VH-VL binders against Ubiquinone biosynthesis protein COQ4 homolog, mitochondrial (COQ4). Designs and how they scored, part 26

Target 1, 235 residues: Ubiquinone biosynthesis protein COQ4 homolog, mitochondrial (COQ4), of Homo sapiens (Human) (q9y3a0)
Amino acid sequence: SDGAGPLYSHHLPTSPLQKGLLAAGSAAMALYNPYRHDMVAVLGETTGHRTLKVLRDQMRRDPEGAQILQERPRISTSTLDLGKLQSLPEGSLGREYLRFLDVNRVSPDTRAPTRFVDDEELAYVIQRYREVHDMLHTLLGMPTNILGEIVVKWFEAVQTGLPMCILGAFFGPIRLGAQSLQVLVSELIPWAVQNGRRAPCVLNLYYERRWEQSLRALREELGITAPPMHVQGLA
Below, E stands for the ipSAE of ESMFold2; O stands for the ipSAE of OpenDDE; V2 stands for 0.75 times the mean of E and O plus 0.25 times the DockQ between their complexes.

## First folded at step 10 (VH-VL; framework fv_recaticimab)

Design m5 (from k6 with light chain S33R; at its last look DockQ between E and O 0.09; V2 from the best seeds 0.00; counts 0 for: pae O 7.5 > 2, placed apart)
Fold by ESMFold2, look of step 10:
Structure m5 (fold): chain C 235 residues (1-235), chain A 122 residues (1-122), chain B 112 residues (1-112)
Amino acid sequence: as target 1 above (235 residues)
Amino acid sequence: QVQLVQSGAEVKKPGASVKVSCKASGYTFTDYYMHWVRQAPGQGLEWMGYINPNSGGTKYAQNFQDRVTMTRDTSISTAYMELSRLRSDDTAVYYCAREGKTDYIWGSFDYWGQGTTVTVSS
Amino acid sequence: DIVMSQSPSSLSASVGDRVTITCKSSQSVLYSRNNKNYLAWYQQKPGKSPKLLIYWASTRESGVPDRFSGSGSGTDFTLTISSLQPEDFATYYCQQYYSTYTFGQGTKLEIK
């Protein structure tokens, strides 16, 4: 609640009015510059409370999801054993995740800490979602370019219902060229939506236990099909 | 060959604490969850909790939540279970048990330690 | 917690007999994502640690004789020993590992 002291590291307690102003300001800033990832994070934290409760509740009902909520694993540079991941067979989840990080020149540590969620458990859920977002690029075979991010946002919108994912999915295409937009609408969105509905909730997967699992086998387990085309060259 | 070797028998007074060790060998210690199960004389098996040796994350059975602490030392492949505020009804054999790795999901207990007898009497 | 109930609590049988031990859970232990029942059976001889016999309700652990079989789904499960051998006289426990880990109270199988 507003006016309460910190509930977890980095927590900034805010009133409902302050949350409304943060939501409006961060939405405006994210529309002005979509690469303000800190503003996208603020937007998600200030607008997603009801949806985060729904996600948390479904995680509690799933045995693997409940284990995640209990153990609170993190995917970060400090928790990853990069040497072990490099030693894994080609095509394993861990090896393909490492290749995704290398090829796209990204780090699991590039995310702002959760600040504006006034429930410790829900703060973990949105933090986990942000970490899983990078894992979804590996699962879906999507690069971090603007087209790949939009496709992942469509999948996430179907999976989570988070307002920021819905907004990103609908308004992200504004900056696409005509060919990318046509491919997105005719092929990639239908693929992302179908897979998002078919797959179980991806927040219920304990990826840190699955590094050795074949990525192909994991996709089959989840019902995730190959993308209809390679996206990296289209962005 | 997988082996779980536990520390020796303990005799304790009510109110004290006991710490039982379980040394693992024959496998990569951090890849498998470790569980603790106890068995009072003439009684059945009672699950106490687990530890993820890789992260140190734990889960405890509800009736032990306020008295049990599970830890590990990955440098010597050893798990520990400490039970505090001992009562006479804590007299039991305490087992460590490894959770099997099947399909990369949680599993049943495929290897057990030999058991450690803890006797609590005044 | 999911409560596990075994029956009978004690059973007398002769070498060569077919025996059946029943286990019932208070809630379903069938996981819809993979369609597997998270139920195991253990054997414990006096003075010894438990030994895993069956997992996923019906899958035999390596090295377990094929006279041991498991069946059932959801809430009702059965361990069957098709032809008792002298080494099979022990106490048998079912265990759910769907949500936390709970054991049945045990079934002591004694020689007649």
Scores: ipSAE 0.534, ipTM 0.801, lowest interface PAE 2.7, mean pLDDT 87
Fold by OpenDDE, look of step 10:
Structure m5 (fold): chain C 235 residues (1-235), chain A 122 residues (1-122), chain B 112 residues (1-112)
Amino acid sequence: as target 1 above (235 residues)
Amino acid sequence: QVQLVQSGAEVKKPGASVKVSCKASGYTFTDYYMHWVRQAPGQGLEWMGYINPNSGGTKYAQNFQDRVTMTRDTSISTAYMELSRLRSDDTAVYYCAREGKTDYIWGSFDYWGQGTTVTVSS
Amino acid sequence: DIVMSQSPSSLSASVGDRVTITCKSSQSVLYSRNNKNYLAWYQQKPGKSPKLLIYWASTRESGVPDRFSGSGSGTDFTLTISSLQPEDFATYYCQQYYSTYTFGQGTKLEIK
């Protein structure tokens, strides 16, 4: 449709050809350097349209998911009350999330804005996915090292079916040493897959309502087991 | 019309357990958090915890963490609160309350059950 | 836990009077990002369940008479009844829902 202005903030209208080129280029770069989060983001946006529809529809069928789609909560430095989170008890989701951000030197604002999704609601879905990524690290107890990222990607792949997650999950291990690869294949991937299948859709969780909840209780609610101990020593 | 109907009065001995039910109607049960609040005779309101009927997730007040269990049956739109190891000071009226929808994260309690009197006596 | 303190614990008034009840929180219940006060007021009559009157410190619940008003921000809040009616004699509770859920001790409004 020729003359339609941006559908949302940061929206960049692209032709199918442009999307194809972006997908190919971003895939190549993401394979070359998996820490290029911007390229992973582009890849997700350009390849995830069908999957995002499915995710959206799944969210619509869930009362909490539907509420999230309606209210459009954001996780950023501008939306988080850091003082409130800091005042929460140790072991709470909010406190552990802050600890995660501090220890790993990650900011919620490091997530790239959605640009190449030609639907406003789907654009939000993928944005929500990105913003809850660090929350998943917290939830799963996974660090931001290569192994931790791969485990989270496997979990996300099972949960969302997003092509970028699948690709990241499969190609991530190529960079690992033999010992790390063995642990990944024998313990961590099975753990991630099992928990991913067991847990309800994590995009339907209104995390902002759970800051006070103990992380342990939340894991129990979701059916997430404790992470294997080997994750800390191999990175 | 939104209604919360609770089970009848209970008389229990110290050390026993009590399970109170709250049947919801007039709205989608799984769309709203359900809270439990108690009130001892002549005293104020005390929050006990909540359950997400959709996921079954719970949060309990610290004072009840080890004694209270909140559950739900979505097929009959009913929430349950079980309090174990009852003591004389657990004598109170117990209320279920719906957390109202707000445009934000937390809500106030917009609908209440009629209350269930639990008496703990030797 | 945030502690809620109401004052007075009880008061006597006559029909037509202006009545003010105060509630103080031990911590601010103002959410800095949305500028909302996570505070509610409830009315409870003897032998009845509490009834929601005010939420977000100043928003009236549907069906609540306009003589009821809430004000305040941060840690200090007030419920005002501009002209007391016979049906308003009850116990009033403030509640914070900023961090978990806690109630004030209540204020009993009696007829003079």
Scores: ipSAE 0.015, ipTM 0.512, lowest interface PAE 7.5, mean pLDDT 89
ESMFold2 (binder alone), look of step 10: mean pLDDT 93; pTM 0.948

## First folded at step 12 (VH-VL; framework fv_recaticimab)

Design n1 (from m5 with heavy chain K59Y Q65K; at its last look DockQ between E and O 0.04; V2 from the best seeds 0.00; counts 0 for: pae E 2.7 > 2, placed apart)
Fold by ESMFold2, look of step 12:
Structure n1 (fold): chain C 235 residues (1-235), chain A 122 residues (1-122), chain B 112 residues (1-112)
Amino acid sequence: as target 1 above (235 residues)
Amino acid sequence: QVQLVQSGAEVKKPGASVKVSCKASGYTFTDYYMHWVRQAPGQGLEWMGYINPNSGGTYYAQNFKDRVTMTRDTSISTAYMELSRLRSDDTAVYYCAREGKTDYIWGSFDYWGQGTTVTVSS
Amino acid sequence: DIVMSQSPSSLSASVGDRVTITCKSSQSVLYSRNNKNYLAWYQQKPGKSPKLLIYWASTRESGVPDRFSGSGSGTDFTLTISSLQPEDFATYYCQQYYSTYTFGQGTKLEIK
């Protein structure tokens, strides 16, 4: 990438040197404050190019993944019918997703738009990944507290190999209390790794077609087991 | 009761375009993908593509990708298929068909329109 | 890229006969995660729109008579009409809906 014009909405073309500086700065800031989700996004966009190509290529080979790449669905406040999702039965994916958003005080739009990926299709893949990340919280039963986020990052690191996921998984525990760290290492990491290896690539799931699907049935389809404990009460 | 009602027969010259409509009733239009399938005289069924009426996202069969456009108007529950640069071998009956929701992944075509005959002749 | 091949292209049978139509796909249409085959059968009478008979290879659509049954898995599928009736004169199509949507070329069934 250089100073060429935008390849998609919000694109900021950058040179390799600019990408290196953005990657270093965002890594430092994300380590300093893990809740700087904008810095985590910059890190992912500037360091993940090769891994995004691998993810995109495997999506193309999967029939559901290919459909997603073609249709380019989005999970945002502008694309969701929240009233319809609220009317779904308890235990459905859509209802549990809304409950996750409410309980954790987040919205589908809390993730920054993709800016620094110099390929339109790969930019969609990382944008989709960010939107799916919140879905993974619902699927795995993990809150957005530090412990829950680290558990999701371990799952994602195993599934995707994205540098930002590996760094989050490895460095996230720095700020955990002793009880949370012990539970993380002894129970939650093994669980996340096992499920990350067993489940198909979660980017190949068209969640917008599955809102009415029972979350239990979807977990069974993916081979995802119940978490060993409630994480909401641990920090 | 689910019903798909298509626009009337068309006669076109080679090189022209045709736009066929399919009005849906008896169900929530945006909940079900809409497909287009054509059948030349004495021939089998040929899938042309689909539209997701909720988002407007489309997927076109490779043979039609450069010439077909599928759209919808959600306010009147109507899907449209436009085929451009018509040739005589585009003479066919064009059907709309709804993708059923028997599971949450993919569906077969449970309801079909009555068909629209498009004749392309010089 | 999944090609569907039907055989025979045409056949004649008498009322009361058992009829079978074969459909083969170039790739498996079995989704391993739910163990369902994304294969459908349609009936089309002259001048009419196609009508769905069977989905998931073997599940009969509502209102379809019991004499219609589907079987097979993976790449090889069969539609069976156990006791042919006069109203079964039609062309029959298989369709895969696992990866895009492609039809077999059709089998014309004529009642002797």
Scores: ipSAE 0.543, ipTM 0.802, lowest interface PAE 2.7, mean pLDDT 87
Fold by OpenDDE, look of step 12:
Structure n1 (fold): chain C 235 residues (1-235), chain A 122 residues (1-122), chain B 112 residues (1-112)
Amino acid sequence: as target 1 above (235 residues)
Amino acid sequence: QVQLVQSGAEVKKPGASVKVSCKASGYTFTDYYMHWVRQAPGQGLEWMGYINPNSGGTYYAQNFKDRVTMTRDTSISTAYMELSRLRSDDTAVYYCAREGKTDYIWGSFDYWGQGTTVTVSS
Amino acid sequence: DIVMSQSPSSLSASVGDRVTITCKSSQSVLYSRNNKNYLAWYQQKPGKSPKLLIYWASTRESGVPDRFSGSGSGTDFTLTISSLQPEDFATYYCQQYYSTYTFGQGTKLEIK
């Protein structure tokens, strides 16, 4: 154990062997139970080093992304002014995000802290990715059901290239019924891929500065189209 | 005027540690990344890593990851680079350099310190 | 890591000469979204710190004489000194800042 102390809060130094074991174990568990978000997180942290480096570099090449990396904003219950968000107009990013949290009974704090990334900056990048996930649900208008999660994962996979997103995107559909699978393959995946390719890197958005912005305007800015109508009926 | 002033020359024995300081002035210290670059005698420039003075976040080159520690004191606009387990091949001039911003994005190194000579000898 | 290769390693020239230094990157340093090349050129005189000359492959830093010019895109870049002055004898380095930071090995420009 090379006596290097933790690089950041919650950092758990691990050897390459330990990382390998964690990766294998988490992958197996994630395949067995895709609802194990903690295992997906471990898998992402242990396998995502190269991809995270690419994402960091991409963020640094963008004015807003560069600022985010410098200022390191967090999306958590402690950082969000919920009263402010509640006071925002209907249809604003902030109000719609708050609605999403309420409807889906999700807290910003439900995301596991980063532990197994051996770089402080990259640890932040993956933390930002996690914290932005619910924002992507809001942005894409996707529910937190299986289909919605798969669609968001496909979008994320295209946007970030993260192995965990790719794996989630591919293995998610295994549990779907035939009809859902058909809609997923014929409409939702193509939509997610198209929008994912068209939109700029969503990690480069300073969401905390855009609470007042119309969600519609933001979607237009990003080139995100309305989701196919079938998604609303499957919820 | 932007200035980076580094600490004086150091002579160290193998196995020891050296800590070099870089005091920044003439700009907002926390708004720019600070890099460290070294140059062995008669050799080229080698990038070591950088620190975000605002967050304290660091990123080190692979060759230095286990031996280098970059820190900052924002109250005095000073960056520090500590290199441990010194070897003879660590003999070099060490530079701090500010990463400039162009079009609000990160860019090249626009300002450099004067350099600090570190000599490692038995 | 992106490897930067300069050529030549050393060059002898006379005052008034046109000098060209080349730099090749192992990967493209052109970012497609903003169409900028993340490449810089530095000058270093003996016993002095490096000085930024060119950034974004072709943009001169403030205070840099017009005789210095940068060109190229993707993986191939060139620094040109149109008419060499006595103060231009130095070592020149290319640097990519597209993915992390790496320098070329340097080109020493000496007086003939």
Scores: ipSAE 0.790, ipTM 0.910, lowest interface PAE 0.7, mean pLDDT 92
ESMFold2 (binder alone), look of step 12: mean pLDDT 93; pTM 0.951

Design n2 (from m5 with heavy chain N54D G57Y; at its last look DockQ between E and O 0.02; V2 from the best seeds 0.00; counts 0 for: pae E 11.1 > 2, placed apart)
Fold by ESMFold2, look of step 12:
Structure n2 (fold): chain C 235 residues (1-235), chain A 122 residues (1-122), chain B 112 residues (1-112)
Amino acid sequence: as target 1 above (235 residues)
Amino acid sequence: QVQLVQSGAEVKKPGASVKVSCKASGYTFTDYYMHWVRQAPGQGLEWMGYINPDSGYTKYAQNFQDRVTMTRDTSISTAYMELSRLRSDDTAVYYCAREGKTDYIWGSFDYWGQGTTVTVSS
Amino acid sequence: DIVMSQSPSSLSASVGDRVTITCKSSQSVLYSRNNKNYLAWYQQKPGKSPKLLIYWASTRESGVPDRFSGSGSGTDFTLTISSLQPEDFATYYCQQYYSTYTFGQGTKLEIK
């Protein structure tokens, strides 16, 4: 048992044994149904504490990352001015992010709040990662279908080392058809790995202050190349 | 009172390794990054890298990337720097230095160890 | 890496003199979003460890006398000792900590 009490809003203090059981249970449920994003969130929160410290340290050592840690910006429907984003030029980060959300029928609010991280700063780091995940879809040009998610998970696994990203990258393909699996292994994984190694830490980007930036210019700044093919309509 | 106490002088042959220790006291060891800086005889200061004692995260200067390893033992508040494949031009005084805190951003070096002389001779 | 160049390499002065030491970086060490110059000055006496004098280009470390002051921004920085004391004869180093850590080559301040 854990008598420490909550460290932040939504915090659920847990013992090491409870964390082990939650990690095992959430991993099993996420494997059974990969769209249980709540179980993926529980898995990420109950594992990866050491990796979260490394990511936090990387953010602290970058001026933009340090500012993000201090100001704690959020990407949600309550914080975004959708009208302002729609008024931006076509091809800007903000406009292309809106197109991604619309085309893929997703919302920035699909991510559950952080509950099981026993450090307030690290809880923000994993929360920020979840909110940035949809931004990575925009940066990488990947849809939210199974194949697109796996490709993003490979990029994230290389970038972050988070156990949940590694699990998703290696076990996500179990449901792919032969065509999608062949394309994934021969073309998309090499591309994702190369770009993940080349790009700077994507948590260090203050996306909320870059909405007007050309997406093409931003990709060039980050060293992110065009994907070898369009993934929409596969798998 | 913050204090950094380093291990004693070392004499090594070329090709060997040296491991210098830095024991911290007077503060919470895991709250502050630890740096290593060397100074060859009659020369200026050369930064070698740092470790975050809390996470074990390290970053090394490019010139030392393939030869230096920085570690720590939090149970005895001690940082270590190991330099391998020693050459005669590695003869220097090696310092540990604590990175000071300012707000929520990194800082300069507010406390230094007394230095450890490493002599590399054939 | 950001290269730090100090001048002069050596300086002779008398007690009571006003002395200045300059430091130039190959790239700006000013981060515009927080308006901080990531620049420090250290004093090192023979056989001793360096001692921090100034950080953020112009902020004195606790216990450092008022006669030490730092100024400058971006790429050009100055350490000034307004009235030199006997204990101030030492070697002085500037250091950037904007991107990795780089020291100037040092300025030796000698007694006339």
Scores: ipSAE 0.007, ipTM 0.553, lowest interface PAE 11.1, mean pLDDT 85
Fold by OpenDDE, look of step 12:
Structure n2 (fold): chain C 235 residues (1-235), chain A 122 residues (1-122), chain B 112 residues (1-112)
Amino acid sequence: as target 1 above (235 residues)
Amino acid sequence: QVQLVQSGAEVKKPGASVKVSCKASGYTFTDYYMHWVRQAPGQGLEWMGYINPDSGYTKYAQNFQDRVTMTRDTSISTAYMELSRLRSDDTAVYYCAREGKTDYIWGSFDYWGQGTTVTVSS
Amino acid sequence: DIVMSQSPSSLSASVGDRVTITCKSSQSVLYSRNNKNYLAWYQQKPGKSPKLLIYWASTRESGVPDRFSGSGSGTDFTLTISSLQPEDFATYYCQQYYSTYTFGQGTKLEIK
C-alpha cells in the first residue's frame, strides 16, 4: 500500500510492482538455491495473499483456529518453556518436539519475520505457518534432510494451498538421485498427500495447549499414519 | 472433591486496585484453565479472561485488556485477579471458574468459586 | 464476538409445568469436524454461583436431574425442564465457548 505506515512489526509496505519484482527475484533465487529459506519466505509473502485469506477463513471456522487468531500465540524461544517440555513424558508432543529441535539442531527462532503481507491478520497466519513447520516435522516424523523437507512441503501444499509450498514440493525433487526420486514418487508423496487430505488443517491446532498430549494420540486424532521407513538413509 | 475458594469481600475507592484470590483443591491445579467471570448487581455474567496455571499464559477480554492482570502461584494452587483503576461500574461479584475440557479441546466451566463481592464507592 | 440472545428474559411458571428457554447465537457454534455444539447451560440461584447443567448443547452434567434437557444445533438452542420442581426457580444462562466465551443475558424463572 503506497504511503501507508507499517501495519505490524517488520511490515514493509510495497507497491504491486515492487511485490512483483520481489516475487520474480525470490522465485529465481529459490530455484537456484532451494536452501535459501529467506527467498522462499519472500516468495510466500508476495504471492500468497489470496491463499492466506482462504486459510484465515478456514481458521475462523474451527474453534481452535478461531482461538488462535484471537490470542495470536507464538512459537519461539521466548515463549516456550523448554524446561517444562523437557519434564514431559516420553512420547508427548512437547517432549518429542524438543527432541526434534535437539537432534536436528534447529531453533524455533530460525524463521524469518513476516514483512510483505499487507494485512495484519494474514501476516500472523503466515507467521503461524512458519512457526508450525518444525512442529509438522515432529507430527509427521520427518527428518530435516532433503527428502523429509520435500515430504513436509507436499503435506503443507495439500493442507494450505500456498504457492510457495506447491513450488517447493514440485521443484525440491529436481536435485534428487534416481533412487531417492523413485522412493519419493512411489511412497513418500502419496503418503504425504493422503495424510494431508485426511488430516484437518494443522494450523488450527493449538499446540501450546497440547504439549502433554501423546504424539501418538494426536496422530490418531488427526488420522496421520506412520511414515514410510524409507525417509531416513536416503540423500 | 473439587473446590474453588475465593477471598473475602472488598470495598474500594475509585481509582484503586483490587486483587481477588481463588484457591483450588481436589484436582491438579495446572491441568485446567482458570477463568474469571463477573456479575454486576442484577446483571448477567461477563467473561473477563483466563490464565493457564501451567505456563502463566493469559488472555483477557477486550474490555479489560488494559486494567486486569491474572496471575497464579502453583505452589499453593492459587489464582489471582487484579483489577486496577476501579470505577463504580466495576461493582460486582467476581467468580473464578475452572474450564472443563474434553480430549484437550475447549470446554465449559464445570466448577465455580463462591464469588467475591467488590464494591467501588466514593 | 459471538452474541448470545436468550428468550424470554423472564418467565413465570408453576410447579409441574413444562418450561422451555431458548438461546440463539449470532454465529454457528457447531464444529463440523466433531459435530459438537460448543454450548452450555448454567443455573444460578440468588446469592449463589452459577452451576453447570448442560454442555455440548445436550449432555447433562453429572448430578443434574433428568428433567433437564438441552437440544438444538448451529445457532438455535433450547433448555427444557419437563416438570418444574420448587428448587428449579432460578436464573438460567446459555454460554458459547466456540470462540472466546460469551453468555446470554439470562432468563429468570419465577413462581407464578
Scores: ipSAE 0.351, ipTM 0.769, lowest interface PAE 1.7, mean pLDDT 91
ESMFold2 (binder alone), look of step 12: mean pLDDT 92; pTM 0.946

